# VHH binders against NADH dehydrogenase (ubiquinone) complex I, assembly factor 6 (Ndufaf6), part 38

Target 1, 289 residues: NADH dehydrogenase (ubiquinone) complex I, assembly factor 6 (Ndufaf6), of Mus musculus (Mouse) (a2ail4)
Amino acid sequence: SVAAASGPGIPGSHLYCLELLRKRDYESYLCSLLFPAECQRSASALRAFNVELAQVKDSVSEKTIGLMRMQFWKKAVEDMYCDNPPHQPVAIELWKAVKKHNLTKRWLMRIIDEREKNLDDKAYRSMQELENYAENTQGSLLYLTLEVLGVKDLHADHAASHIGKAQGIVTCLRATPYHSSRRQVFLPMDVCVQHGVSQEDFLRRNQDKNVRDVVYDIASQAHLHLKHARSFHRSVPAEAFPAFLQTVSLEDYLKKIQRVDFDIFHPSLQQKNMLLPLSLYIQSWRKRY
Key: E = the ipSAE of ESMFold2; O = the ipSAE of OpenDDE; V2 = 0.75 times the mean of E and O plus 0.25 times the DockQ between their complexes.

## First folded at step 19 (VHH; framework vhh_7xy4_2)

Design K1 (from GB3 with Y101E V108Y; at its last look DockQ between E and O 0.79; V2 from the best seeds 0.00; counts 0 for: pae E 3.5 > 2)
Fold by ESMFold2, look of step 19:
Structure K1 (fold): chain B 289 residues (1-289), chain A 119 residues (1-119)
Amino acid sequence: as target 1 above (289 residues)
Amino acid sequence: QLQLVESGGGLVQPGGSLRLSCAASGFTFDYYYMAWVRQPHGKGLEYIATIYSRGGSTSYSDSVKGRFTISRDNAKNTLYLQMNSLKPEDTAMYYCARLDEWEDELDYKGQGTQVTVSS
């Protein structure tokens, strides 16, 4: 076969993925270390893949180059399922995970397709649009993570959908100070309009009550998704819980933004949580998420 | 700096009514779920009514359902408890409480106002 003749391994490809996570997605790096040993390499490959796609929008000045990078990944995924992965470290590790766990191609393609559609610098039209984007990206990533863990369970998938939506909302909130410094605002326009808030209010870093009300409403939706996912945790197999370790950092952010009265530009929101590794370790032993 | 000041307690006869108020200051009132909790003498705290920060959603313990009504006025930073058809077993210290809405736990409690139903 062509895969056998190609010698698809790349020395150091796993280390490349770990270093990418350590530098660009430290929270996922920590979570991956707490997976069952036989799953850790595949979990890190999925998160490294997510990092590669997430970087396209911020790392490329022209949409055309971004589209070409998305086309590379679409072809890479197609070729992985023909045992012909490209010689790119993340693609190789992802291919190994696909083969080891029989990962569903549809979820990988959904992530790429959704990120491709979001290469424009438009704010989300609505909270629902943000949640749909979050489920198609973060939710799909969690569905793949459940496959790595060997979990085929409707309740686990429902929890992953809600946690994915919460993750996408929190990511949008956390990125707002950075985007505002680049004169970009992506927060859902319908929520802003409801409170009489314009994008200029965020560019000016206005923290009047109506601006904080926008942040409150958006953060509340993330919280509600987490509460809903947790409401049926007893129906979710314990084998799924490593996939949901990221909820520790989601809760941490939601608590912090409440402490600063939903001032999304408050400096304390940029401080690293030095207790996160301990909190994740403790969570990894509990029978809940 | 954060303050919850309850008022409106007192002595009332069985079957009577009483309206408790709670003045909130030092925080943004409409970002928090609020509750009334009570403590009968020598006993533990009982959560009796909860109200969501922005919505009209409320919940009540079985012991007060149908007799007590929680409400809030976010423009005045005030929480209310209307208590009707009072019974001797309603005798307690009543506290206004701010909830940690992300964890649904008591975050801060006022000093309380005594309600005594006797005769």
Scores: ipSAE 0.362, ipTM 0.727, lowest interface PAE 3.5, mean pLDDT 89
Fold by OpenDDE, look of step 19:
Structure K1 (fold): chain B 289 residues (1-289), chain A 119 residues (1-119)
Amino acid sequence: as target 1 above (289 residues)
Amino acid sequence: QLQLVESGGGLVQPGGSLRLSCAASGFTFDYYYMAWVRQPHGKGLEYIATIYSRGGSTSYSDSVKGRFTISRDNAKNTLYLQMNSLKPEDTAMYYCARLDEWEDELDYKGQGTQVTVSS
């Protein structure tokens, strides 16, 4: 009976994570609810961790502050593995997940490192760079999620990689209006250049064909990754499927953006899908992703 | 308004050839997968050829593979179907179709053009 060293439990830390997800990453919140009961708390903790890190870039006016926050989380992760997590709700829940599932430290650290590098207010130089970012963040998160689910499978890993990349791309697309409002553009520059599109075109919310072509190409890449991930469906253990439920949301966005002819600034793209919970449930029930 | 207008159908002898065209309007043509589907009299709709938006990749049903060629001119917003070595079994109403969701779901189809292969 390895006495679970009762680390300093923060009452309500789990609820904090759920609330954080509900407010900041509603899709992840919904997905977390569809995990096996024994894995829900851990899954939520991981996603909450990701949200905390993702918010650093948005909340920081000064890069120095962002770096400090990243350092906090690096130290937190190190301390977790020494059974001394900081007194922070997400950190505590993550610590519990790490202990319960023996999560690989490397993936946690990779997420932090990659996000730290991304604190620079620079556009991606290429689609490949965006994909690499996605792999190192969302991909790593999915690898950890598979560990929570007890899945060790090569096909699952491949699916996770593709889904992670798709997620990163879609996230970038979804956030483009927000970033534009802040006079920031992060879309891959190589794709922009290919179509003769400047960052200013996005800042001005240009709807010209060439701008839409940029969006189309980027979205198509996400779709391709999604397709590849799904091609592994027959080879992926069913136990992994909860980790991949986010594909429903990805597909939803890609369908929506297509419907508006890849006008990335179209208001409908910012609307919540009220049927998403049902769609996720159905997909879960069908044991598909 | 979304429109797909098929043309080029007609009566042809077995072994003959036809080229179908489809003029697309009312949407961004090069953003969509396109397909040719056919419906024989008294039968259901059959997918016979699909072409992807920019990449030019194509897929064919076994029934037409090697005989039919789907192509597109995005600059002209036109879809084509070259039909060679026509058989009586190819007799059907042929429709140009826009596919949704990046793949195999029919979103919209034209009014069709009749192809009749008869001796």
Scores: ipSAE 0.362, ipTM 0.736, lowest interface PAE 1.4, mean pLDDT 92
ESMFold2 (binder alone), look of step 19: mean pLDDT 85; pTM 0.868

Design K2 (from GB3 with Y101Q; at its last look DockQ between E and O 0.78; V2 from the best seeds 0.00; counts 0 for: pae E 3.5 > 2)
Fold by ESMFold2, look of step 19:
Structure K2 (fold): chain B 289 residues (1-289), chain A 119 residues (1-119)
Amino acid sequence: as target 1 above (289 residues)
Amino acid sequence: QLQLVESGGGLVQPGGSLRLSCAASGFTFDYYYMAWVRQPHGKGLEYIATIYSRGGSTSYSDSVKGRFTISRDNAKNTLYLQMNSLKPEDTAMYYCARLDQWEDELDVKGQGTQVTVSS
């Protein structure tokens, strides 16, 4: 979104980021509270940045306005690395995180560039295209989160790549009822074709077996990525595990959609898990993901 | 109602063969991993064989490898266990089981079919 102007070092900029997360990305808000205290503010800034970019596609009616908002963020990131961040609360907190942890500019730019390419209303052509988008956005965000945690490790990066792909797939599934109500379907077209399913089937909320088969195949791919990331967890430094707390909510969604026989429109999928804070707290003590 | 109904058990001599079947109903069969488990009289359950929801990948316990074959026909909602070279140690109640795909755990078990191998 376009934020109100304020000066550098804005009082309350951290609270602004936390309120944005509480309202627009509650699961990330909960995860950030479980980071080491010295990392929490920087982790919140990264997630708030992600929320700002994610909102652009849904909050603007015209693609050209969306492109202007992406140009703002590209310039904001360039200016952060010149020690001259713009008057925007999320940009200020991101700049502080960049300075504190020497964050890699390329990952920030890759997120913006990928979001910009995805401003259209077209479905992904293939599962691979969805996974590439997920790695370039959610994966890059996790690489930055590992930098906040002080982790430079090849196995941690590989886990982040798989978890990022799983997150992107689950986000696409989770958002489908909302987008369908707005006559938009983004599910991978190659999977739909394989089962003889059209995008109109989702607009009509058709729940025949072939439609549920599309959802099953896509959800199974997300689970495969989580299983792969976990296959080498002993090679991943424990300091990385806070970055991977989001896997708790990913598993929760995958279990829920299986329980409703992959009916993506089932109303139980919109219910909050009231035990999620407890599950995250327990997970934070297990030293695994 | 969710049901798993096993059939094909019986009395057989050592070295013989049996084919077990399991008819599944009340759930979407090809969204679940399936397994055969057995319970010798007075003993705990032993996982014998598992098969992925869409087929193609199987696993077997060491005690039955090379002798038993798990298969499924998703069009008929049926799980099979072909048992060859049967031994007295294979005597048990055999159960068809649905697994929680995400955690590879027993979710639902049928009523069982008795297999007795004796001469």
Scores: ipSAE 0.361, ipTM 0.732, lowest interface PAE 3.5, mean pLDDT 89
Fold by OpenDDE, look of step 19:
Structure K2 (fold): chain B 289 residues (1-289), chain A 119 residues (1-119)
Amino acid sequence: as target 1 above (289 residues)
Amino acid sequence: QLQLVESGGGLVQPGGSLRLSCAASGFTFDYYYMAWVRQPHGKGLEYIATIYSRGGSTSYSDSVKGRFTISRDNAKNTLYLQMNSLKPEDTAMYYCARLDQWEDELDVKGQGTQVTVSS
């Protein structure tokens, strides 16, 4: 009877993760509640991990501090696979998830590495660069989520890749007003140049058609990824569907932005969808994504 | 106010041709997929042609494929349907339609124009 060395459990670590999601990533919080019961804790841990990493960029005034935080998480992941996680609630929960589901270390490290590279206040050079970032962060997270669900399927992986890319693009769009307030623009430069739009146009919250055209093209790319992901629906195992519920939120945003003629600064885009929980539930019940 | 106004319908003999037009206003025309839908008397609505916003890609129902051509002029905010080799079965009310979110879901349609194919 190998006594499973009960690593030093932080009481309430799971609740910490849930609260973190509820406050910082409400959509992920809601999605996590719709996972199978045996997977909810692990799914929440992964998402909390992602939130912790994502917050580094927003919280740091100096790149050096950001790098230090990233190093902490790199070491945490390494130590986690040595059954010695740091005494941090998200790390502890993630460690438990890793052990329970035998999560692939490579995906965790890829997320950290990619986010570390992204600590620079530079715009994406191209749509492809944004998609690559999305693949390496959101895509990796979805691959880990599929592992939590016990899914090993090529079609699910393809769907995950597309959804991850869509998520990254939509996240970039959604955050644009916030970044502009900080005099930052991260939208793909190649798309901007194509329409004769400068970063300054976004900083000034220009609503000219050319600016909206940039937003339209970027949003269209996200929609294309969603469409591709959904094209695999018949081939994707049903067990994977909880991992893809975030598509509901993505679609919601894309519909909203279209309704405001792709004015990315429109105030309605920052409003929470009060029907989101219901929509997610319905989608879950329909076994669709 | 959003408006779609169809024109160009009428009476035509079998084998004849018609060109329908739809003038769009009240929204950014080039951001939307557009479609032509038709409704024969006593029957349901049928999608017959769809055109994408900027790329010009088109889709047709089997019933009209090879005979009908959907096109758009974004500068003029106008949608067109060239109908060739018309058949009695093509008799219907034809509607210009804006589609929602690059999908085949009907968002808004016009008042329609009647096309009658009869000898």
Scores: ipSAE 0.502, ipTM 0.789, lowest interface PAE 1.1, mean pLDDT 92
ESMFold2 (binder alone), look of step 19: mean pLDDT 84; pTM 0.859

Design K3 (from GB3 with Y101T V108Y; at its last look DockQ between E and O 0.52; V2 from the best seeds 0.00; counts 0 for: pae E 3.7 > 2)
Fold by OpenDDE, look of step 19:
Structure K3 (fold): chain B 289 residues (1-289), chain A 119 residues (1-119)
Amino acid sequence: as target 1 above (289 residues)
Amino acid sequence: QLQLVESGGGLVQPGGSLRLSCAASGFTFDYYYMAWVRQPHGKGLEYIATIYSRGGSTSYSDSVKGRFTISRDNAKNTLYLQMNSLKPEDTAMYYCARLDTWEDELDYKGQGTQVTVSS
């Protein structure tokens, strides 16, 4: 009789996580709804956790505050594994997920650590650095998601790694207009240098070919990762597929950016795909990613 | 506006040669896979040659392999199809086609140029 340690339940903590996703990560929100019923709450908790961490960089004007927030989450993760989560709705839901699925602490901590390192507002030095960041954040999140789904499979892990990298790259691309408005550029510098593009070019929203070439190369790398992930489709257990539904959104963005000839500042790239829910559902039904 | 303008078609005898050209405009040419497709009268569209963007890799249908050569000049935004050893079966409307950036999916095709191989 594993006494379900009724930790201090925050009423509505699950709804909080869903609402957070709906507002801040709509794609993740939609994907979470397509998980098996028994896994939805845990999946949402993980993604909410990721959103909370991701918001730290955007909300913090001072690095010190960001660091404090990261420390909070480090402690929270430590405490939840001691069955003493903080009284925070995402932390509580994450704690429940950890207990239910015996989630690996290392992955949670890796996400926090990597995001903490990323608080320095420096551009990625290389494409590899961006990919490493993506692996340590989005990849780790996907590994945890696979654990929620009860999947332990090497092919699934490989797919997850590639999808995570693709996600990180696409996220970086998608956020570029926003960052530019704040006079920040995070795109890989090696790719920029290769095409003779400066950070100022992005800040000025330059649409010259060389700028678009940078975007093209970076986007192409994301596509390559998706292709690799999909190459494992026959070997990946079907139970893992819900974790990979985000590929639909990634593909959607890559198609959109192509349509605008890799103008990363094109307004259409910021528009929500109204058909995304349907596309996700269909993909889910087809058992593809 | 996206445009693909084919040229170079005409009447040729069996065993003859033609070189088709396609002038591309309205998009960044080197971002896209390009292809030649043809449509014989009363038949469906057939992919005959594809060239990939920066890497220059090419693929051919079995029907034209060894006879046709697809190439591109990115500086001129031009796609080419060298057709040698033409056969009556090669008679068709030939279209220049833009494909997806990363996939072999047809996105846009030109108005076409007629190639007729007849004695």
Scores: ipSAE 0.804, ipTM 0.908, lowest interface PAE 0.6, mean pLDDT 93
Fold by ESMFold2, look of step 19:
Structure K3 (fold): chain B 289 residues (1-289), chain A 119 residues (1-119)
Amino acid sequence: as target 1 above (289 residues)
Amino acid sequence: QLQLVESGGGLVQPGGSLRLSCAASGFTFDYYYMAWVRQPHGKGLEYIATIYSRGGSTSYSDSVKGRFTISRDNAKNTLYLQMNSLKPEDTAMYYCARLDTWEDELDYKGQGTQVTVSS
């Protein structure tokens, strides 16, 4: 099984995945280094795949080109399950992970399908739509990560679902200043309407209480999901905990945004957490999430 | 300046009732979970009731469950504790407390109001 995972491919494809994570998803890069040694390469491949899909929306200006990029990945996944992956570094590493761990094809396809549906500039209609998107993308990614770790457990899957939803919500919040600078707002419209807030309020970087109330309500849903995931921590096998290291970063962001009174545009939210590597290291040895 | 000011304490006979109030200022009240904690003389702090930032969801320690009711009025920046069927063991200094918004840990407490239950 190890020999099959080390077979032919593109020289340096693993290093390509690591460098992609270091540049585009530093938090996942750090988390992958804390996985069991035999799982690290496969974990990084999954996260690199996520980065490749996430970049499509921001990297291409035309939806048709974005759809072509998603069709490439659908075919790539089909072909890797026929042992014929394309000569693309991330696809090669993902193929090795698929073979080594017998990864479930459905989860890979669900991520691609959901990302494809989200190629437009439209805000989520509701908090529920954001959570469904998060479940189908981040949740599916965590289910695959649990498969890499060899964990087959209902409580672990349940935790992954909630953590995936929390991750998607935090990602949406975290990306809002960037999208606003490009005149795009994706925050759930139903929450905005409840507080009398328009998308223009975010484009203008309005700091009034009603705008901060929208941010608070959305952030509180991420917190609720983390609380739910943690409510059954004792029932989750410890072997799953590396998959949940990302909760350190989620909690860090939720603390930061509270410290700025839910001003989503506050400059301190863009500062790198220099203590994150230490916090993750400590978390990895304490056997909890 | 962050401030929590408790009131409504006093001397009451067993079986009686009291309503505590806490006036909050210096922070956005409805962004924080709030709690009542108490400290009997010479003892440690005991969490007795908590309430979510937007109200509705509450939790209580076993020692007060069914007898005490926590509530909040976010329009008035005020936290309340209705205490019924008071017992001598409820005698303590009662503190209004702000919790870390997401972690449910004590962040700040007021100066307290004394509740004494005796005949």
Scores: ipSAE 0.359, ipTM 0.718, lowest interface PAE 3.7, mean pLDDT 89
ESMFold2 (binder alone), look of step 19: mean pLDDT 85; pTM 0.869

Design K4 (from GB1 with Y101E; at its last look DockQ between E and O 0.83; V2 from the best seeds 0.00; counts 0 for: pae E 4.2 > 2)
Fold by ESMFold2, look of step 19:
Structure K4 (fold): chain B 289 residues (1-289), chain A 119 residues (1-119)
Amino acid sequence: as target 1 above (289 residues)
Amino acid sequence: QLQLVESGGGLVQPGGSLRLSCAASGFTFDYYYMAWVRQPHGKGLEYIATISSRGGSTSYSDSVKGRFTISRDNAKNTLYLQMNSLKPEDTAMYYCARLDEWEDELDYKGQGTQVTVSS
């Protein structure tokens, strides 16, 4: 929402990114503060870019306006690699990260392309579609984050893929009460059909066993991805672990939803975890993710 | 309110069989992995068998593999352990356990049922 000032550099562009994260993605804000000092600014830029793209779908009433915003970002990324970034605070910080770390353009474009395809209000057809979306968005973001950390490692990439899929699934679950209040449901339809559940069941906030079974099956897939990523953590260099701090928040949500018997609308799921900063700090000292 | 109640233990000769049961209440049984663990007198707990929430996957310790079978009946909220070819070293207190689905660790354990294998 803050427009770019004149000139190629923008005073306070880093502060803009930090405030955007603090306001719109507090969990990513906290995680970025635990990166190595020389990486923090670039990590914040990547997460601010993610926030800018994520806001498009919820901020526009018409798909054509959303497409125009995605075209802006596609052009912005192309222009960054020609050293001509647009006068927009997040684009400027992203450009600086691209130059500093030689970030792979393909990952940035993959995120934009996938978000563009997902501007519709249609539910995912299948669990696989949700996972592919998560891989192309959250996974790509983690690959870029590993590049910021200077990690080029196949096992780190495999962990990032699984953690990205887990993040995408948890984000879909966490957003369901908000979307339901706007008469939208995005949960995978194949899982719903398997349990005889319709979108209307979520719109009415039905919490019969079969509806909770849908939530259980979807949450179980997120957990499975986390377990897979962790099964080879000893093969992942420790320098990658800051990129995976978000697993603390993923586990927190998965524990909470289990404790409410997979009632996705339970009020306790809306409560802020006041211990999250401490949990992330402790995790940053561990030799695991 | 959460409760796990084991039954079916007793004295049996070597080579014999027993079937343990565990009645579960106070939680949604089919949302949890379940396990049997045992504790020989004066020793620590040993995980012996686990079963997934819907029954599709099982695992066994090497000490019981091929002799013990874990199963569950989600309609009756009941966990079972069929123990065949019992040996004196199987003598222990046997506990029904609920596992934390996400941490894969023992979350709740019943009071146990004693199994004694002796001539």
Scores: ipSAE 0.323, ipTM 0.712, lowest interface PAE 4.2, mean pLDDT 89
Fold by OpenDDE, look of step 19:
Structure K4 (fold): chain B 289 residues (1-289), chain A 119 residues (1-119)
Amino acid sequence: as target 1 above (289 residues)
Amino acid sequence: QLQLVESGGGLVQPGGSLRLSCAASGFTFDYYYMAWVRQPHGKGLEYIATISSRGGSTSYSDSVKGRFTISRDNAKNTLYLQMNSLKPEDTAMYYCARLDEWEDELDYKGQGTQVTVSS
């Protein structure tokens, strides 16, 4: 009877994670609700963990503070695997998930490491660099999610990789107006240079054809990844599908941006899709992603 | 206003060739996959060829593969269909079509041009 060392449970830690997702990552919140009941809490914990890390870059005025936060999470993960998580709601829930599903520590650490490296206010040098970032963050998160679901499958891993990359790209696109307002541009520089577009063009919210071309190329790459991920659909175990429901949101954004002729600053792109819950439910029901 | 205007259709003998053109206007041409579709009299719409936004990828139906070639000139906002070795079965109204959602759905089609293959 391995007495599950009931570590000091923070009452309401699960609810904290859900609220965090609801406020900061609504799509992930919705997706988490569609997981099998036994996996929902763990899935939410992982997503909450990702949100906590993602917020560091946005909240930090000083790189030093960001680094400190990353160090906190590195230590937290280390301590977690020693059954001594810090008294933080997300950390506690993540700890529970780690124990329940024997989550691979490497993936958690990779997310932290990659985000730590990304604390620099520098644009991606290339599309490849953005994809690598996405693989190491969103991809790692999806690998962990598959572990939560008990899925060990090569096709699922391939799908996860592509979806992760798509997610990272779309996230970068979606955040561009926000970053622009802060006089930051993170879009891949090689793509910008190819079209003769400068960072200043984005800061000025230029709507010229060449700017739109940059957006089109980047968006197209995300779409390509989604297409590849979906090409594995017949080979991917059905048990993995909940992990991939976020493709609905990605596709939604890509469709929206196309409709506005790849005006990345168009206000409609910032609006929530009120039908997203229904779309996710339908996709879940259809056992597709 | 979005417009697709097909041209180049006509009467041709079996084994002959035609080149169809489609002039596009009213949208950013190089952001969209384009297709040629045809509708024989009394039959449904058939996809026969598709081309990616920048022309790097093409696909063909089995019925026209090896005989037809889809191409585009984005500088001219024009879509082409080279049709060789025409058969009576190729007789149909041919439409230029813009595909939405990257490459999956027909969003808009032109008025069409009639192709008739007859001895």
Scores: ipSAE 0.594, ipTM 0.824, lowest interface PAE 0.9, mean pLDDT 92
ESMFold2 (binder alone), look of step 19: mean pLDDT 88; pTM 0.899

